VHH binders against E3 ubiquitin-protein ligase UPL5 (UPL5). Designs and how they scored, part 3

Target 1, 342 residues: E3 ubiquitin-protein ligase UPL5 (UPL5), of Arabidopsis thaliana (Mouse-ear cress) (q9su29r532to873)
Amino acid sequence: SPEALHGGLFMEFKNEEATGPGVLREWFYLVCQEIFNPKNTLFLRSADDFRRFSPNPASKVDPLHPDFFEFTGRVIALALMHKVQVGVLFDRVFFLQLAGLKISLEDIKDTDRIMYNSCKQILEMDPEFFDSNAGLGLTFVLETEELGKRDTIELCPDGKLKAVNSKNRKQYVDLLIERRFATPILEQVKQFSRGFTDMLSHSVPPRSFFKRLYLEDLDGMLRGGENPISIDDWKAHTEYNGFKETDRQIDWFWKILKKMTEEEQRSILFFWTSNKFVPVEGFRGLSSKLYIYRLYEANDRLPLSHTCFYRLCIPRYPTITLMEQRLRLIAQDHVSSSFGKW

## First folded at step 4 (VHH)

Design u13 (from c13 with S52W; framework vhh_brivekimig_d4)
Fold by ESMFold2-Fast, scan of step 4:
Structure u13 (fold): chain B 342 residues (1-342), chain A 123 residues (1-123)
Amino acid sequence: as target 1 above (342 residues)
Amino acid sequence: EVQLVESGGGVVQPGGSLRLSCAASGFTFSDYAMSWVRQAPGKGPEWVSSIWGSGGDTLYADSVKGRFTISRDNSKNTLYLQMNSLRPEDTALYYCARETVYDESGYLTFDYSSQGTLVTVSS
């Protein structure tokens, strides 16, 4: 239940504080796996980077969500104080709100390219042309679809009656971006900031901390280089086509992968999926299972991949030595970034 | 020698349902992902749906999601396609296919019957 989850996480955190022995890294890893697990509905992950998170506007359905966000703020502050890299990253929009900064049009370019292009066109259109076309029929409203319900939000009083024109379009775009990206997560940001401040004390307010950083600086502090990829978890989320799980080549594949360095394993993952990093909850967090397909008529060729389908294609290699040689070629940075992938 | 024999096609009215079957032989059925591919009159082949060897994962073309269900019975070496809410646009020859990579370039190809089963959705 959400109440049981919060109680358990709080008690675990309090017990670690009380005794303080041992390696804190394992505790942070397990706690962050639960907090940033999409099934807990607290955070949404970025489609482009499984490590990046933003508060879920729908978390408000749970009355306990303020406590969860406060707890998360405490955990992140504690991790930063102890220089523990927890392996989770923040979306630019979330980062800017923590810094107390307004979200600009340029800040949403990678978050929502369609909205970015539309807003840019609105701002860059010739003023006379824009006005002669009645501001493209736009008024000061945002149309939303939340939980399957369509709604119209007025960006200002009588916004339905206020036409967008060349003199007010900058205000329109600013309000539209704020209402779409900032306003829906205001409470979550507030509670996170409260928890963060409580851990840092009055010495460093959250806005001052985040405002003095670029997103890339925070990324460096939070990014975990210490957490290895679980080969057992990878195998548990892999299906086969043209091979049985018990085939000698499949046994060889996992043995080779397990003895590879972390860098080589990440290169294989990138070749297979176009991603170097696993979601914080593990391979279960991927959009699909991974697949190993058998290549026919070419028992010595290099592996191929179709990254859109998480498909790795390998032939029936006659020896473990040959398979290892072929996989290590794929694991070389210059090869894994371009060769045989599609 | 791969043998795939489709059945279950016929004439049905819009909104109707049909269940296609494919009897497979000549290979270890459970080791292979199986697909349904259709070809409408005068058009090229269109992939419809796939199911992995274990039956644990399925994939559908956007045009059929929510209407078609692919399934398999590995004990009977049989592939199925349950087609509901049929539309005139679903009219095509439907082919059962074994997914494999065997061309010299390594591209994914399909081993399938030359016959297919005809599905006609008409009023």
Scores: ipSAE 0.038, ipTM 0.559, lowest interface PAE 5.9, mean pLDDT 79

Design u14 (from c13 with D57E; framework vhh_brivekimig_d4)
Fold by ESMFold2-Fast, scan of step 4:
Structure u14 (fold): chain B 342 residues (1-342), chain A 123 residues (1-123)
Amino acid sequence: as target 1 above (342 residues)
Amino acid sequence: EVQLVESGGGVVQPGGSLRLSCAASGFTFSDYAMSWVRQAPGKGPEWVSSISGSGGETLYADSVKGRFTISRDNSKNTLYLQMNSLRPEDTALYYCARETVYDESGYLTFDYSSQGTLVTVSS
């Protein structure tokens, strides 16, 4: 139960602290991996950065979710106090709510790229063109499906009757972002903040702590500095089944990986192996070699993985462009955690 | 004076549903087959679905078959698109269009298309 989990984990932390800093670091990492586990309904991974987490609005189904979020706040505060890297990162939206700051359009760019692009289109369209297109048929409402129930949420009084136009579209976008990203997790944020404050001392409110940081500063505190992934080392520890190392698709694969950002490379590594970090000694430190297997299915399908065997399965893609599109899709959390894993 | 006025667009989560409406005026609605056409950001227009003037025949693009339902109410001069099991790839501007004669190249053409309504499917 959450009470038993909270008490047991806290007591184990006390015991680990007595035994040394290396054991303490491993303990925090394992506890946070369990808290932020996709099978635990407390947190969701960001669609565009699988390393980042935000509270799951659906966690409200569990009557004990307030205790879990309070406990998580305590754990994170303790990790920060002891300068322990826990291997998890916060979504920008969650970070801003902890800081007590308003979420802007730019703040959701890496949280929800599709929403960002749509809202940007709404705001940047020429006013005369926008109005002549009847505000793209939009009204001040948000459609939701929570727990299998479909609802229409009015963003303002009589929102169903209020058309979006060039004069009110900024208000529409602001209200849409708030209702979509901030409002659904308000309770979880409050409970986390309560636990965080309780551990860090009542003299330093969470908002004051987080408001003084950039997200990148918090990232460093929670994860620490990591060496860039060596693609050459990765390739040197990869074998093939159904492909030859000299095949053009294999050449394309490694070229695409080299062009990816460090963040995207780590997302591919996680999809492939369920390992977020490369060991200090490099890929030789992993429990097995990595494998690329050929799928004899449709040549446009998404990659699959068997993470226990460090196996990435891809079809013989006809073009480098298609392969790149498919690899970038699996780099997103909702694809890698829900689809493409065996 | 032919007009098509669209409504029902918005933001919805993957797996959700949305119903688009298109109110037609200025012509005998029941005499024309009607279509829904969409355009995703950075892509060309894609035909989605068509319905005959009587409502007796419907056609769907393979990408939406089994998930979308086109319908019409000729007494109200209104066309509908019921969109179920929505996916991120369904994100697009959706246009209501009146079908006309095929062009000289043999392709279906549309006139008096709506201004479009934005559908965003995001988690």
Scores: ipSAE 0.000, ipTM 0.287, lowest interface PAE 18.9, mean pLDDT 77

Design u15 (from c13 with D57Y; framework vhh_brivekimig_d4)
Fold by ESMFold2-Fast, scan of step 4:
Structure u15 (fold): chain B 342 residues (1-342), chain A 123 residues (1-123)
Amino acid sequence: as target 1 above (342 residues)
Amino acid sequence: EVQLVESGGGVVQPGGSLRLSCAASGFTFSDYAMSWVRQAPGKGPEWVSSISGSGGYTLYADSVKGRFTISRDNSKNTLYLQMNSLRPEDTALYYCARETVYDESGYLTFDYSSQGTLVTVSS
């Protein structure tokens, strides 16, 4: 149940903070997978960018949805404080509401392109032509469909009786966008902001935090940068246990990694850390250094990892060819297991 | 055989300091990350701090950050824990632990083959 889920996740977080080094990262990954799971009615993927999420208006059917959005706000604030990449991106509309900014027509272009094109057509039509065609029969109403039933929402007092014309069409579009995108998730935004502010100890109000950022800045904080991975930077932030930096196997490892495709390199990074992307400032932005541990088992073993501690465990491979085969196998497996997913 | 021998524990008053030592043998000390783990009376084991094989990287539990400092001397095969501003809540049996290889599920195991050293913080 939602109440049991909320309480259980919070207690798991408290337990993980009290235990081993780096376990906090695994907790964030598991919690965010649950919160942003499409089977859960809390968030919806954006229509034109499936990487991005916005609160689900239908979440209101669950009486505990305010608690879930407050919890989500706390989780995101904690991730930002601890420099943990959670791998989720926010829809521009949701971001703007968190910033306390009005949603303009240009802001919905990637959220709902059909709506964008329709509204643009209304605003760009010649005034005389628009008025001679009775404002295309439009009135100050938003028509919605739920479960096959058509509902009509008035955008202003007596909106059903107010015709759209060349003099009021900008007001019509502004109200239409507000009612379509802002109003249906107003409660979810409020609860998220409450949780977010609470975790920042009221030192940074949500509107001030988000208002100072571009969406792309938040993307970098939540997911990391899309620039090609610097293998030299990666190596500079890696320590060894059971190997010396001068060992042949360590030299082979970095040479193999440099020869890999960008997708293979991201798969190795994901296997090692549970993240496909490096912070925008590079590996120094990670919450921990990376470690290569020696396995003292069979010399032909596949690599193992503990992502909470940024540890990659490999045996002392006898040849560069064998090491390359083993690394490419785990890179390929992770590519296939993460195909089409973030 | 891996041997870890802790020392430096004792009775100290709140606000006091103690330095724990761990003498390691039976393995190449500088190749392994080392940890301190404690067990308070009637409670389960709690991880306290870790240090990389080179000594270049350290990690601390939130409960001890700013008060405890982990260090190592690879020439002497010795791990240290400097404990400052001690509190009654720090009362526990302290174990030196060598990080072992991960199992197939990816979970870290600790190898601490000693009886630990008792730290009692009381007035």
Scores: ipSAE 0.000, ipTM 0.216, lowest interface PAE 17.8, mean pLDDT 78

Design u16 (from c13 with S54K; framework vhh_brivekimig_d4)
Fold by ESMFold2-Fast, scan of step 4:
Structure u16 (fold): chain B 342 residues (1-342), chain A 123 residues (1-123)
Amino acid sequence: as target 1 above (342 residues)
Amino acid sequence: EVQLVESGGGVVQPGGSLRLSCAASGFTFSDYAMSWVRQAPGKGPEWVSSISGKGGDTLYADSVKGRFTISRDNSKNTLYLQMNSLRPEDTALYYCARETVYDESGYLTFDYSSQGTLVTVSS
């Protein structure tokens, strides 16, 4: 089973002779790549924000799905405890369910824009026109297709016989959203919460943890904040190996970085760390310091990075012009993205 | 010429404590991250702990977390490892290592002392 494979990977990692901070970060990277792989049936990408994930309702067909979601909850709790950015964002609906909050129409616009637009049209249509057209033929039912099986779910008792009209359409939309997005993943949410609680403090229920956050706060914890990067904060959390802080090349590096656009700065951060965003509390929120290591090879070569250790490796460039050319080359989105394969 | 000289090893009973020292010379000590690496009889080398050049960041192997503390005194060019609650499985030769550079294969290279210091935990 996939859960047995994930468990096996974790146990193999624990039984490794070699350990270290890079091994821990590599473990989170590999595990999260498998959990949130679109080819696995555990999570689905949000239709309108491909960065975000929610549990797959179809996962319940696998009797092992409770163990998969429990394990995921443990992994996310561990990542939050160790301030490791997993590079995955949660869909708003999943976040609200973890927090024990009701899902509103506005909450689904980034999860399912087509359904959002359809429901908004239903609510905004002129009442007389809506009623004169027999509520567009709608009744209080949700039609689903799950693993190739068609099913009709009644939103209320005798919903198949209850027509939608201008007086009850808000109730219809509310029930439709709840049954479509909240109800199908209740078990997955429960199992995730169980795993999350087991790894964090047993004194803090998962709902209490998530209820204290906005989605943007959780985004910052899981992937980092969208605030402009402070180069002075970045420098304050950077140490050097093979260079002195007072070396002219180090002075050049920070001057070049300050002159870069925000997009270029985020590309450098991504090349260096595999993260495009800084934690909301700044660089102090990272699991370790950043490092600039000296390369003792050719003085004109491109920088290298080992993202698991937050290490950027550069030679002792002879001129600021050459350093700038090399840094701008790796700051190109295409070049930076190609280095996310390790 | 890089020189690293370890000291402080010895024989202790389980639950005891030892403090290892490494005197560094031949390079600007504060410019380099330093590590402790151990090798138990018949086993390969195991990384134990690392400290950044300025001492602002420390890292530990899971086997020693909460028991060992790495520190450095840049004014004395000296690296330390405080070992508490020692266990028989901590028995090994302990090496002071300077982190240098990533090689072309993507592996971090280390300069080790050839000497090491022996820690034996036995009653």
Scores: ipSAE 0.000, ipTM 0.373, lowest interface PAE 11.4, mean pLDDT 78

Design u17 (from c13 with G53R; framework vhh_brivekimig_d4)
Fold by ESMFold2-Fast, scan of step 4:
Structure u17 (fold): chain B 342 residues (1-342), chain A 123 residues (1-123)
Amino acid sequence: as target 1 above (342 residues)
Amino acid sequence: EVQLVESGGGVVQPGGSLRLSCAASGFTFSDYAMSWVRQAPGKGPEWVSSISRSGGDTLYADSVKGRFTISRDNSKNTLYLQMNSLRPEDTALYYCARETVYDESGYLTFDYSSQGTLVTVSS
């Protein structure tokens, strides 16, 4: 359950020597993969940016959703404190609510371009033309569509009877944005914030963390940099056990990696470390150096990894062709996510 | 009253190309993320690809990455799937799907046509 899982995490955090750095990283990855999976109904991916998530308004049908969101806030706070990638990005509207900031028309431009354009048209239309056309027939209501059904939400008391005109259209747009984006997830944001702030150093006010950041700063903390991976930087932060840096197999390894597509390189990184993205500051920002260990077994076997210690274990492959074949096989997404990892 | 009409399917040899189209009506097309889902003979449905509302973001199943390209034209209310380097295992009935969320569960679901368009890759 959420309570039992939260209690277990809290005890592991208190006993840092027992957790190990890799165990903690893998735990955060697995927990966040479950939390942000659309199938469990806590979060929805953004319709305009599939990398970004916001709380699911429908999560409120589960009486336990406040506990789930509080737990999620604690998990994210712990991950950020320990500089652990969780692999998810937040929607701008969710970010602004966490910062305690009002959502303006400009803030929804990239979240909902259609609504942005519509609201901008309403505000910029000539006042006399707007009023002579009865405010385009608009009243103080928000129309929603789910499963082909239309519903009407009143933005104010008797909103269905209140016409929009040139003197009240700014108020109309403000209420429309608040009801569409802020109000439906208000409880989820509140509970997330409770869990998040409880896990901070106790010296930081509730909203000050998010308020001091741009969304792009938070993106970097949560997912790492999306810049192409520097193979030279990767190599500079890698050490060897059972191989000499001058061994032909090590030269082959880096040549193969450099020839791989960015997608293949990220899959190798994930297999090796359980991270798909490098921190914004580069490989120096990882919690440990990376290691290539020699396997003294069959010379044709697939690589193995111990992600907790950033160890990639490979045999002394006899040819570059065989090494490339084996590395490309583990670079497949479905293989790199589970196969050969300790 | 949602209508999704797929077209562009046919018989093609391995290595060939086809372009599927889906004409949408009965809803505001640009308000929804759209997907392609396929069903091979005797098997369950398999998700193929998704595209965001604006077309700025796309996702692909591993089986089709690098071969298929999803796109949309919001001015024409039309969704496309460009299929290159077709393989026998791509043989399936292809469905255009509107991404929706159940109000109560929040679970992501798909509204798609029962008709689909048949793609047969054989030699």
Scores: ipSAE 0.000, ipTM 0.257, lowest interface PAE 18.4, mean pLDDT 78

Design u18 (from c13 with T100S V101I; framework vhh_brivekimig_d4)
Fold by ESMFold2-Fast, scan of step 4:
Structure u18 (fold): chain B 342 residues (1-342), chain A 123 residues (1-123)
Amino acid sequence: as target 1 above (342 residues)
Amino acid sequence: EVQLVESGGGVVQPGGSLRLSCAASGFTFSDYAMSWVRQAPGKGPEWVSSISGSGGDTLYADSVKGRFTISRDNSKNTLYLQMNSLRPEDTALYYCARESIYDESGYLTFDYSSQGTLVTVSS
């Protein structure tokens, strides 16, 4: 069940029973925070882009890993159906496996640059020179390190005895890439696809869905684009509760935000909504309007947020200087995830 | 000081419609988001719908989405809930409530609510 994997999702609305779309959005945030946490070993971050994840081959040691990957597939399908940006991206190799497409040499260029360069040299070397050097001593084997152990995997029957030459090097590279990138996570991909299909109509299989997309299309759906943040667009999609748009504090808020660096603005957006990036179409593409709620507490209180409702809660700060200090504090990445966020 | 007075409850057949109204006084109505909350006999309260202070955005519980419409008239300090395609499961006391954020916990809460109006859906 989602609650078993999540370890105790807790959300409370005082004086009411919490149901509806706000509860679902906070559930996505908390669940994805747990699933894609590097500490729990289900997924690995891409070396060349820390925003991207692929299944961890070592996850196999956990007997519950099939259930975890099935659940992840269900979560991602549900997020896509509800247009919720979960804040994670997929590695290209993982995306291609979900699409049922063959992983080519060009597809691993950003995933493993060393392997890419090595394989490219093998394929581009002059045939006569390659053969005169006994295929650089290569045979149809993959040397791998799984769970800290060095192992030798034969790419074909009697691969240890089969020399690589100018006539079979393309086959060698194809098998090497398949065994290194596809095979180690095959079970995780299958379980993810099972969960994904279970949430979508059976008539829309996962391979059909992903095969229709470029990776950049999926990126936009999962996290949003790298578009610059328009403060005017942000303001146009923000409403107020306990403040009037004409209040001095509201004028101060937008002036402070406009003076912030892009990194600070993205941190404020993340604190407020759990998303660092806006969709390609701008703030209208978010699943809800944003709200600034008045907090009836000490006038020097740090901001709070209810990310499932896109609510930023601030007191009626007495000065622009104090407001700026508080907003810059939550704009620091180390603070925005620690306190005052729901 | 703050008062919320609702009206429009009654008995209706399944598939019928009702419109609830909530008259607010004692505060600047347009400064506050408002909600409808219901409580079925013998059950806990359930959030139904919310509307921003300006009326520009609305939220609905999945159980009522597509059937209920929340709206407000800030010039008359009045909140509305248009209920269409009513089901027996919609039978409850309906309350209008003023939203506020309470203390360091960060949880949404309601600082004022009405007395409740009964909506009964029966054949």
Scores: ipSAE 0.000, ipTM 0.244, lowest interface PAE 17.0, mean pLDDT 77

Design u19 (from c13 with V101Y E104D; framework vhh_brivekimig_d4)
Fold by ESMFold2-Fast, scan of step 4:
Structure u19 (fold): chain B 342 residues (1-342), chain A 123 residues (1-123)
Amino acid sequence: as target 1 above (342 residues)
Amino acid sequence: EVQLVESGGGVVQPGGSLRLSCAASGFTFSDYAMSWVRQAPGKGPEWVSSISGSGGDTLYADSVKGRFTISRDNSKNTLYLQMNSLRPEDTALYYCARETYYDDSGYLTFDYSSQGTLVTVSS
């Protein structure tokens, strides 16, 4: 549960069980997997892009939700400072709220396409036709259904009695968008921002940080690029311990990796580093170089990884066929999630 | 066979600088990543910094970033730690150590380390 996750992580930080910056990387990945788990009710997935998240308005049913959002802000700030990929993306609306920017109609197009189309039709309808049809019976209210409860929220004083017409429909749409997307998560955004600033050594408001970025810049920091992985770039940022770059096993390794599907390559990267995607600037954007360490035991065993230090441990495999078999086994997503990682 | 011999420790005032050296022998120095590890009295060992065999990549503990610089001279088989802006909490016995994996569980281990040199930052 969120309470258990929150308490557990605080205890680990306090106990200093992890020494060194690289050791935090796996912790942040695991923590973010739990925070952004839809079962925890803290965040909602975007309907059009399951990778993107925004705070769940219904999270307020939990009295501890302000603490969880403050904690999440701290985690994201630390992850960004240490160049850790959290594996999730923020919804555009959430990003704009963090930047302190007003949400426009165009900004909700990918967040809520049905509402976008409805509001666009209201604004583009012929004025005379709109008014002759009594503003389609609309008043300055928002109808909501949350946890099975229907409610009517007035967008302005006496909104139930204020008809929408061709002269005030832009104001109606602006207020509707604000109340639907901004206001319901205002407390969550505030607490997230509080946690985020708490982790900054400089007195920089979160709005200043987010306002200087495009959403695509933040995407690159949080997940990395989704372009095909450059094996040459990966190799150029890899060093060896117990192997020479010229060893036949190292040549085999890169040849096998180059022949793998994109999905298999991302599984290998995840097993090795706990990152599925490369930063926009390439492997140089990772917090460390990658390392292949020789494992001094049975020459047919599966690879191991120490993801906090970007280390992949493999034995001196006697044949390319055996190496390929072992690498393909760890490239299976269900196996790479836990087996041989530490 | 394998030897790691340190020098450069001493007493310094807060804000001062010291440079530690570690002379390696008995193995091909450039084939191994090297670390600096410290241990303050009554505390467990704390990893400080690592450098790859080529010297092309370095890692630092958050407590020393921007203040300490790890480097190596493979032609002289010597590892260095340049310590600037020293603080009382940097007071510890400092060890150089050779990185390798010998543990079946895959834990990062150090198979050889120096005897340690004392760094004291006093007012």
Scores: ipSAE 0.000, ipTM 0.318, lowest interface PAE 11.2, mean pLDDT 79

Design u2 (from c13 with A33S S52D; framework vhh_brivekimig_d4)
Fold by ESMFold2-Fast, scan of step 4:
Structure u2 (fold): chain B 342 residues (1-342), chain A 123 residues (1-123)
Amino acid sequence: as target 1 above (342 residues)
Amino acid sequence: EVQLVESGGGVVQPGGSLRLSCAASGFTFSDYSMSWVRQAPGKGPEWVSSIDGSGGDTLYADSVKGRFTISRDNSKNTLYLQMNSLRPEDTALYYCARETVYDESGYLTFDYSSQGTLVTVSS
């Protein structure tokens, strides 16, 4: 339970202050594995990225949750001071709350895609159509199922009586996002920030610290697992069928891949292997070598994959331009998902 | 009608050798990459090795690399798998597969014989 976790972590924290660097790094790793364990009610994993965590609103059922979040803030501050990578990442919404920044619609796209799409539809509907359909029957309320209770939360005074229309829908969406993502974890964020500040009280306030970073900067400090994909390492763990390593098409392939954005490279990796992320140890950590297979029929077709065998199948494209066009098409989300199920 | 007929399986002791053959008909053999795929009892299919249409390029699963050799004779429309230093974990039904360009769902698939050839490595 959280109570048992708190007692153990507190004792280990005091012991850490008396130990050498090697023991210190192991202590941080073990403590963070306990804090961010999904079996505990303190943090939830992000649905689209299992490496990322945000405070669990349900943690407030435990009277000790403020102490747990304050302790977590202290641990993270100490890890950053000692430059220890603790093996966990923060969800974007949690990061923005720590930075004291407003959560925008774009910020929840990866956190809650269903809500993102619904809110975007509300904002983009034709004003006359929206109003003629009584704002789709929407009022200034948020319906929640939290801590085993269904509740209707008013976003503003008399919100259940205030209809959403084309003139106030932006305000509605802003309030909805704030109440859904910011407000439920507000106490946890405050306690984390208190613990964090207590360790850095004379250096940098938490909001100033986090506000000066991109999420990716913090990721590098905390885990290091989101390092840019090494194309050289990827190539070193790739074998060929129907191509020679010296073929111009193979040279083109690696040049195109190196030129791609990190997002495009991760989409190619997903298409090829059904995984967007390389293990911390690199491509050697994958369960198999990767393979590029030649297709013999059409020289202009889209790549195919057989992810069980880590195979990417491409024809002998006649030009680098054509290969680049075909690879960029499969790097798009909707195309890559069609082939990732083999 | 594409036909692939495997042969050469049998029972061998660990450390033994077998040579599998696959006779192909109903298509232009040299135009296609060919593979060997195996299925152990109670497990899903596992890719073993592939060879391109010309026979110049070969690939092997890590589990068989250095022990198995894939080859082809395009004049005889025949695919081979030379299996050396056999281990109990190599016990499986072995299928010859023509690599197809795609199926209707958009996934790469294999045309392989329903027959297969059984290899049993037992001491």
Scores: ipSAE 0.000, ipTM 0.211, lowest interface PAE 17.6, mean pLDDT 77

